# VH-VL binders against Probable ABC transporter phosphonate/phosphite binding protein PhnD2 (phnD2): the designs that were tried, part 54

Target 1, 264 residues: Probable ABC transporter phosphonate/phosphite binding protein PhnD2 (phnD2), of Prochlorococcus marinus (a3pdp9)
Amino acid sequence: SADPDKLIVALIPDENAATVIQDNQGLKDYLTEAFDKEIELVVTTDYSSMIEAARNDRLDLAYFGPLSYVLAKAVSDIEPFAARIKGGTKTYNSCIIGNTKKGVTSFDDIKGTTFALGDPASTSSRLFPELTLAENGLTKGKDFQGVFLGSHDAVALAVQNGNAQAGGMACPILKSLKKKGVIDPSKVTTIAQSSPIPQYPWTMRSTLSPELKEKIRFTFLDLDSDKVLKPFNADGFASITDSDYDGIRKAGKLLGLDLSKFVK
Short names: E, the ipSAE of ESMFold2; O, the ipSAE of OpenDDE; V2, 0.75 times the mean of E and O plus 0.25 times the DockQ between their complexes.

## First folded at step 23 (VH-VL; framework fv_acimtamig)

Design f5 (at its last look DockQ between E and O 0.02; V2 from the best seeds 0.00; counts 0 for: pae O 9.0 > 2, placed apart)
Fold by OpenDDE, look of step 23:
Structure f5 (fold): chain C 264 residues (1-264), chain A 121 residues (1-121), chain B 106 residues (1-106)
Amino acid sequence: as target 1 above (264 residues)
Amino acid sequence: QVQLVQSGAEVKKPGESLKVSCKASGYTFTRYYMHWVRQAPGQGLEWMGEIYPSGGYTEYAQKFQGRVTMTRDTSTSTVYMELSSLRSEDTAVYYCARDHWYGTSGYFDYWGQGTLVTVSS
Amino acid sequence: SYVLTQPSSVSVAPGQTATISCGGHNIGSKRVHWYQQRPGQSPVLVIYYDSDRPSGIPERFSGSNSGNTATLTISGTQAMDEADYYCQVWKDYSYVFGGGTKLTVL
């Protein structure tokens, strides 16, 4: 339907599903009221599942990571329309972290370690961590071993607990986990931050009615509710376009990666 | 036009290694994954692995792990596939094929002419 | 390992429609590609992404994919269509081919 009574709103599983759902309850309520529609929040099992759902037009709204968005856009007609604003920017950073107790506090210390990654389609817990490592002379499979743990919080916990000696994840998520007391700052050292990454894009399926699309855009861009924005750790949402993610499409090339393809 | 030209047929003995080359032309060599697929006589297609020429990253089928090595020379736009510890069962036509990844799946849009490798005592 | 199942052979009279199936668990959630291989020749892509045709492939070639079965359909089959046909998918950083189907044009 071009104007369904219920909107399926998918959220990327960059943390455990319960956390993602909890963080988005404010948004759910806000959208419910704004659209006078039932809002169903969905968190898929992994990034690829979300991409497939988009491909099959099973999602009305979808909140992707940058890389997963690029992949989804390649196989669907999703339309990006908004991204988070924080501190006047529409960007965030990826962090490389190390286990403090194990003495992993520099790039050199990462040599010979197990490096935790999130999802293969993750921007800040796969693509940019690897890019940063490569820029610093570290090659996966040669200088360190990579392991995919599925989510950013899993990466953080693995590093904290020493199951992995280092890892890559979104800096905002790391900050949030520290604030929540999930991660002990004394146990995890931030080794580096990546260059700025465009924020997660909100997308809508192209087959929605033009009127509904405009309403969606307006609703998000005009959103100023603290109940929504605080859990999102955002000042608001700003307009974005597909071209804003061209950098993502090229970033993997520095690693010898085709960003349209998953690689281990 | 895109062309993949492979090296000529080879005859090998068990225990030896084969090395097949695939020279690419007509497109940007470093922007596409190259795959190797083999076909035993009268049998189907079997995927062996892939290499991305830009960074030299490889992924091999589990069946060939430890026995196959894929490399590239960007200066000559050539990919190589080496298979060691050859057995009679390795007798096959070996193809290189260019990958076109489309979203969440890749297909092989161009193929080499194939290289027959015969392993016999 | 993920397995794609094809019939070993399909026969069709000239001008009739040939249908080649490719079975796989929840294959409908994947993208399926099809290759034609004539005797003594290299494979040629005939369908990609379930139903898209490469340039130069006749319109009589079509593809569909749903549930547990992908299908290659050749309408108005011609003698030149006699070949082996293979379906292919990507799964878990690997590529999987079907066992192939020999299409005979009677």
Scores: ipSAE 0.009, ipTM 0.501, lowest interface PAE 9.0, mean pLDDT 92
Fold by ESMFold2, look of step 23:
Structure f5 (fold): chain C 264 residues (1-264), chain A 121 residues (1-121), chain B 106 residues (1-106)
Amino acid sequence: as target 1 above (264 residues)
Amino acid sequence: QVQLVQSGAEVKKPGESLKVSCKASGYTFTRYYMHWVRQAPGQGLEWMGEIYPSGGYTEYAQKFQGRVTMTRDTSTSTVYMELSSLRSEDTAVYYCARDHWYGTSGYFDYWGQGTLVTVSS
Amino acid sequence: SYVLTQPSSVSVAPGQTATISCGGHNIGSKRVHWYQQRPGQSPVLVIYYDSDRPSGIPERFSGSNSGNTATLTISGTQAMDEADYYCQVWKDYSYVFGGGTKLTVL
């Protein structure tokens, strides 16, 4: 319905599902009270499954990555409304990382190696890593072998443990994994950071009632609770527009992404 | 200091081709899109197309598809635009312009000096 | 085939505020950029992302964008501001310019 009693809220599986669910419990509780509705958090197996769920109108709210949003927007009637602010910006960076013990500290050291990537529809663990390597003269399949590991934390662990010599992932997630002790800072070298990437958009299906959509926008933009924001690693939320992701569309076309590979 | 220096003015006849160069300096050439924009006498700006130098990816405005070709030489930091089957309506100043896109909307922060191409009998 | 509409000309007295509009369907959902072009010269970026100024552009230049209209505003207009002004967006893998506005400072 246009004003359902329960909202299905999908979260992009950019880390393992238990972590993603845990990091969003505070937000779930806040939205439950603000909307006086049941909130069900869901995490799909991969990014393409989430895109397909949005295409089939199975989601009320969805927290996509930038590239997965662009892919979903092309086939679904959804609209972006908010992104988190951290350090005064609505942007983040992708990091190219290397195994310290194996001496992978420069782009030249990536030649002939296995390079860890996240989900094929990931912005900062696939699209930007591949573009950054290409800008530095490294072609996937010629200069290095890419392996898709599904999530950012899997990329970081593979590089730390030497299962891949280098990899690409979101810098904020790497920082969080180091703070949590999952990644030992002495074992993983940051080789490069990308230019700014627009932050993950919160989206809603356009078929929700106008009244509910406005309440959703206001609730996120007015959110100032430390109990919610600190676990979510945010200073607050700000409004966004679809055009904030035009750079991602252009980068996706540069990589030659075929939209049909991400929907069935 | 970012600089875009274009080749000199040309006079052409209908049916010929033109080829304009744009040499870039003062920045990492492979990290920015390069565009071509033209301006007929007394008219506004018209986007023709773009090239991404590291891989040679191009996108052309529909009006010019089939007549325009953009190429680059990364060893000399130079882009080229070739327009074939010239008509009198192609008389214009042709500009190269730089754009950085990564994750944001694109805009032209630096422009070449322009190249006047006159197409007349 | 997205179209941006600008007035052909705007005239202001020195020291007054000039406003130049750029109309487009739902342009408020896009990021708008503005260029100044003096006669016989290349365009120069004066506003990007609706309202941000590049280094070296005076504070008297400002911009806004909402609904179907983006606006370039020049406060304290000076004779040196006399030029053509173009708005620009990205849409559907294409770069779209407005038709241009001639600003005359009388």
Scores: ipSAE 0.077, ipTM 0.660, lowest interface PAE 6.8, mean pLDDT 90
ESMFold2 (binder alone), look of step 23: mean pLDDT 94; pTM 0.960

Design f6 (from y1 with heavy chain R31W; at its last look DockQ between E and O 0.66; V2 from the best seeds 0.00; counts 0 for: pae E 6.5 > 2, grease 19.7 > 18.9)
Fold by ESMFold2, look of step 23:
Structure f6 (fold): chain C 264 residues (1-264), chain A 120 residues (1-120), chain B 106 residues (1-106)
Amino acid sequence: as target 1 above (264 residues)
Amino acid sequence: QVQLVQSGAEVKKPGESLKVSCKASGYTFTWYYMHWVRQAPGQGLEWMGEIYPSGGYTEYAQKFQGRVTMTRDTSTSTVYMELSSLRSEDTAVYYCARDHWYTSGYFDYWGQGTLVTVSS
Amino acid sequence: SYVLTQPSSVSVAPGQTATISCGGHNIGSKRVHWYQQRPGQSPVLVIYYDSDRPSGIPERFSGSNSGNTATLTISGTQAMDEADYYCQVWKDYSYVFGGGTKLTVL
């Protein structure tokens, strides 16, 4: 339906599902009141499952990462509309991390080791870690072995416990895990940060009515609720367009990503 | 201060090859694509291709496929563009131009240009 | 294959407002960038992302983009603004320039 009574809102599984749902309870409550509609939060098993759900028109709103958005946009009739902002910027960074006990504190220490990656379609736990390592002379498959662990918190835990010697993940998520005590700062060091990455886009299916789409855009852009913003460490939301992710498309091409690999 | 300094003007004959250099300074070389754009006398701007210095990835405009090669030397922060099998219509000013990977859509700094004349 | 169409020339009197159009199919869904090229000089970015101004570009330069037309606007036009102006987009992993517009300040 173009104006459904229930909105299905998918959230990218960049951490375990309980954490993702918890962090979005404030937003769910806010949207329920703003739209006077039932809001159903869904967290898929992996990024490709979320992309497939979007391709099959099963989602009304979707919170993708930058790379998963680009992949979903190529096969789905969706449009981005908002991203969170802090200090006047709609960007974040990927962090390269190392196990302190194993002495992994520099790029040279990564050579010959196992490097933890998140989901294959992840921006800051796959694409940008590989690009950052390549910038420093380290090629996946030649200089280190990459292992896909599915989520950012899984990457952080694997590095902390030594199952992987190093890894790559979103810097904001690492900071959150340290604050929550999930990651002991003395066991995980940050080796480097990536260039700025455009922030995760909120998207909606283009087949929603023009009136509903406009309401969704204004509801996000006018949001100033402390309950919603505090978990995101954000000052609010700002408008975005599809072209804001053109750099991610170019970066994805560097890795040889074939969009058909993510459509089931 | 960002600077892109290109090699000097060249005169070539048809069938020869040219190689233009672009030396970058004042920024992190490996965070930016480098592009080559040419301009024939009295004509508009024409994109030739790009190189990403970190991994050496290249993309060439279809018109130049098979004739153009772009390389880089990360130790000297220099990009090179070679154009083979030159013709008189390749007479142009050749510019290098910088593009940040996450904003890959516009050129924020340009080299001074290198005039290449192809004549018999 | 994507084509950007610009008028070949635009003339304005000093102090007046100049507008330079850039036509393209559904260009309003793309980010449009503008370059100024003075005679014998390299191009200089004057507008990016439709309407954003790089540091050092005077406020009299502005831009807009909707539908099938992007527009560069120069208010209070000065003799130093006499130059060629190019619009540009990224499309399908390629970089497309308009044909250029010669701005004459008489």
Scores: ipSAE 0.077, ipTM 0.637, lowest interface PAE 6.5, mean pLDDT 89
Fold by OpenDDE, look of step 23:
Structure f6 (fold): chain C 264 residues (1-264), chain A 120 residues (1-120), chain B 106 residues (1-106)
Amino acid sequence: as target 1 above (264 residues)
Amino acid sequence: QVQLVQSGAEVKKPGESLKVSCKASGYTFTWYYMHWVRQAPGQGLEWMGEIYPSGGYTEYAQKFQGRVTMTRDTSTSTVYMELSSLRSEDTAVYYCARDHWYTSGYFDYWGQGTLVTVSS
Amino acid sequence: SYVLTQPSSVSVAPGQTATISCGGHNIGSKRVHWYQQRPGQSPVLVIYYDSDRPSGIPERFSGSNSGNTATLTISGTQAMDEADYYCQVWKDYSYVFGGGTKLTVL
């Protein structure tokens, strides 16, 4: 339906599903009221599943990571329309972290280690960490061993407990985990931060009615509810377009990724 | 402040090669693509290619494939563009330009340009 | 290849509004950037991301992009605005410039 009574709102599984759902309850309530529709939040098992769902036009709204969005856009007609703004920017950074106790506090220390990554389709826990490592002369499979753990919080925890000696993840998520007491700052060292990354895009399926699409855009862009924005760690949402993620496409190419295909 | 300083004007003959340099300062050199754009007299801007200084990755416009080579020296924050088999049509001002590529690629800073004249 | 089309020239009286178009297939789905080039000078970014202004660019410069046309608008045009203007997009790992528009302030 172009104007369904229920909207399926998918959220990228960058953290465990329970956390993602919890963080988005405010949004659920807000959208329920704004649209006078049933809102169903969905967190897929992994990034690829979300991409496939988008391809099959099963999602009404979807909150992707930048890379996963680019991958989804390559196989679907999803329309990006908004991204978070924080501190006056529409960008965030990826962090490379190391286990402090094990003495992993520099790029050189990453040599010979197990490096934790999130999802293969993750921007800040795969794409940019690998890019940053490569820029510093470290090659996966040669200088370190990569392991995909599925999510950013999994990466953080693995590094903290030493199961992985280093890892890559979104800096905002790291900050949040520290604030929540999930990660002990004394146990995890930030080795580096990436260049700015475009914020996560909100997308809608193209087959929604024009009227509903406009309402969705307006609702997100006009959103100023603290109840929604605080858990989201945002000051608001700003308008975006597909071209805002051309940098992600370029980054993918630097790593030799075929963005038209899922690449592990 | 960001500065891009290019090498001086050159006069070349057909069949020769040109090599223009662009020294960057005021920012993290390895974080930004550097591009070369040329402009023939009285004509528009023409994109030639890009180089990512960190790994030396290059992408060239199809028109210049096989004839252009872009390189960099990270120790001096300098990018080079070499164009071989010069023709009279290669007479132009050559610009280096920094790419703000994190989101959508645009050129936020430009060099002063290098005039290269190709004449017999 | 992707092509951007600009008018070769636009004339405007001082104080009037100048409008420069940049046509491209579905250009509205892209981000368009604009450069000003005064005679004998390097290009200068005046608009990026369709409508954003770099620091130091006067407010009289504005941009829009929809459908098949991006537009650079200069309100209250001044003599110093006389220059060539180029639109630019990214497409398929290439950078594409329009043919340029010469703006004459009468």
Scores: ipSAE 0.609, ipTM 0.844, lowest interface PAE 0.8, mean pLDDT 94
ESMFold2 (binder alone), look of step 23: mean pLDDT 93; pTM 0.949

Design f7 (from y1 with heavy chain R31Y; at its last look DockQ between E and O 0.51; V2 from the best seeds 0.00; counts 0 for: pae E 6.0 > 2, grease 21.3 > 18.9)
Fold by OpenDDE, look of step 23:
Structure f7 (fold): chain C 264 residues (1-264), chain A 120 residues (1-120), chain B 106 residues (1-106)
Amino acid sequence: as target 1 above (264 residues)
Amino acid sequence: QVQLVQSGAEVKKPGESLKVSCKASGYTFTYYYMHWVRQAPGQGLEWMGEIYPSGGYTEYAQKFQGRVTMTRDTSTSTVYMELSSLRSEDTAVYYCARDHWYTSGYFDYWGQGTLVTVSS
Amino acid sequence: SYVLTQPSSVSVAPGQTATISCGGHNIGSKRVHWYQQRPGQSPVLVIYYDSDRPSGIPERFSGSNSGNTATLTISGTQAMDEADYYCQVWKDYSYVFGGGTKLTVL
């Protein structure tokens, strides 16, 4: 339906599903009221599943990471429309972290280690970490061993407990985990921070009615509810377009990624 | 403040090579792509290629493939563009320009330009 | 190759509104950026993201982009606005400029 009574709102599984759902309850309530529709939040098992769902036009709204978005866009007609604003910017950074106790505090220390990554389709826990490592002369499989753990919080925890000696993840998530007491700052060292990355895009399926799409855009862009924004760690949402993520496409190319295929 | 300062004008003969430098300051050099754009007299802007200073990755316009080489020195925050097998048609002002690549790929800062004249 | 088409020249009287078009196939789906180049000077970014203005650019400069045409609009045109204007997009890992438009303030 172009105007369904229920909207499926998918959220990228960059953290465990329970956390993602909890963080978005405010949004659920807000959208329920704004649209007078049932809102179902969905967190897929992995990034690829979310991309596949988009391909099959099963998602009404979807909150992707930048890389997962461009992958989804390559195989679907999803329409990006908004991204988070924080501190006056529409960008965030990826962090490379190391286990402090094990003495992993520099790029050189990453040699010979297990490096934790989130999802293959993750921007800040795969794409940019690998890019940054490559830029510093470190090659996966040669200089370090990569392991995909599925999510950013999994990466952080693995690095903290030493199961992985280093890892890549979104800096805002790291900050949040520290604030929540999940990660001990004394146990994890930030080795590097990436260049700015475009914020996660909200997308809608193209087959929604024009009227509903406009309402969705307006609702997100006009959103100023603390109940929604605080858990989201945002000051608001700003308008975006597909071309805003061309930089991600460029970054993917640097790593030799084929955007027409699922990333592994 | 962001500044891009290019090397001075050059006169070349056909068949020779040119090498123009662009020194960047006022920002994190490795965070931004640097591009080269040239402009023949009385003509429009023509994109030549880009370099990502952090890893030295390059992408060249097809027209210049095999003839252009872009390099960087991170210690001096300088990008270089070398064009070989020069022709009279290569007479142009050559600009370096910083790319705001993590957004939509626009050039927010430009060098002052370097005039290169190719004549026999 | 992707091509951006601009009129070669546009003339406007002082105080009037100048409009410069940039045509491209489905350009509305892209982000269009605009540069001003005064004689003997380097290009200057005047519009990015279709309609955003960099700091220091007067409010009389505005941009729009839809369908197959992006438009740079200069309201209350002044003598100092006389320059060449170029539109630009990213396409297929290349950067494409329009042919440029010479704006003359009569």
Scores: ipSAE 0.301, ipTM 0.740, lowest interface PAE 1.9, mean pLDDT 93
Fold by ESMFold2, look of step 23:
Structure f7 (fold): chain C 264 residues (1-264), chain A 120 residues (1-120), chain B 106 residues (1-106)
Amino acid sequence: as target 1 above (264 residues)
Amino acid sequence: QVQLVQSGAEVKKPGESLKVSCKASGYTFTYYYMHWVRQAPGQGLEWMGEIYPSGGYTEYAQKFQGRVTMTRDTSTSTVYMELSSLRSEDTAVYYCARDHWYTSGYFDYWGQGTLVTVSS
Amino acid sequence: SYVLTQPSSVSVAPGQTATISCGGHNIGSKRVHWYQQRPGQSPVLVIYYDSDRPSGIPERFSGSNSGNTATLTISGTQAMDEADYYCQVWKDYSYVFGGGTKLTVL
C-alpha cells in the first residue's frame, strides 16, 4: 500500500545483526512516535539479500551503503532522501588496516598476503579498498589474495587475530570498534585512508504516497534526538540526491567491476 | 595549483593523424580522469573520451570510436590524444580537462587548448 | 542518448539579470554543471552540482535545477560576462554538453 500501517525498515548488515539492531532501537522508537505506525527493523544475511528484498518491493525504508544503494537503485523503484552529518560533512573514509605483530605498515607489505574484505557489494570494505590498492599497484588475485568476510567487524577481527594480514573497512566503524574495546588499538594499524566517500543513504520506496514521503524526509531532517544520533555517531541528517552517488558508479566502472552482476 | 599544459598548434593534411599532449601538475595524477573535449570553429563543446592514468582505462564517445586513442605516460604526468584519418571537419581546438573519479562528473580545470587545422 | 537543450542566444542590458536555461528530461534528478567560455579562451567552471560556485566565481552567478529545466542566473550582468555558456551532466558513463548559449550584453 502507498500509506501502510507498518513500515519495514531494512538496515545494511555492515556489522553483526545484533549490533545493528541495538544501534537502531532509538530510531525505531523515534519513527514509531513520529509516524504513528508500527516499525519493523530487519537485517538481511548479506548485502545482496537486502538488494533483492528491495527489488521485490519488500521494503518501505532501507539504509544502504553507497555501493549497495547504487546496485539496488538499478533494479528497484527507490529514492534516497537523507544521510547523516558528522563534523559538517556528508562523507566518510575507508581505512586500509594491517596487523601490527606481522609488521604490515605499507602497501608493499600487503603483496603476497591475505587481504580481508567485507561483503562483495560493500563500498568501504570492498570497492574502495580494491581501488586504493590498485592505485598503489596491487591487483586482487595477482598481488594479494582477497577474502570476503561479510562485515566490517569481521574484517577488523581477522586482521587483529592474524587470520588476514591486512584488510579494508570503514574508518568510522574501526573507530567505534576500538572505542567499544572489540579491537585493541595496539594490534591493528591504519596504513591509509581513502578519498571521501558519500555517506550511507537512507532510502524509501518511490511508491509510498507523496504525503508520506514528505513526512519521512522532514522527520529525518528535523531529527535531533541523542538516542538516535549517538549510536550513529552523527550530528544530524541532511538531504541527498541520486546524483550524489555518481562517483560510486564511476568507481565501479574504473575498477573494471561488472556491477550489474550483483543484482540479477 | 593545478595546471594542464597542452602541446602547441598543429597544421595537418586530410588522412594524417594528430597527437596532442596534456601535461598535468599540482595534484595527484592518479586520482583524476583526464578528458578530451573539442570545439570546431564557431561550434559547441564536444566530449571525445576519457582516460584514467593509473591503469590506462579508457572510454570513448561513440562518434570517435575506432579513430581516437588516448594514452598516458605516468613518469611525466602526461596524457595523449591521437585522432587518425583526419578530415577537414576535425579542424578544432582540442582541450584536456580534469574530472575526479568519485564526483558527479564535472570538469574543474581545463588546458589552454590546442588548435589543429586540417586543410589541403 | 541524453540531450540537453539551450537557447542559442540571450541578450541583456548591463545591470540586468540574465537567465540561461538548460532543458533535459528529468534533469532535476541530475547534478548540472555550467561553464563560461569568453571569446578566445578555455572554458571555466562557474557552477557545479546545480548551485555551488568554485572559489573565485562572483556571487552574482547562481544556479537552480528542478523538473525538466536547470537554470544559470547572472544578476547585475557586466560586459565581462559576455561569453558562451554550456550546461553539462554525467549520464550512463557519458559526458553530455548542451549546445551552448551566447550571452550578449548590450
Scores: ipSAE 0.143, ipTM 0.670, lowest interface PAE 6.0, mean pLDDT 90
ESMFold2 (binder alone), look of step 23: mean pLDDT 93; pTM 0.950

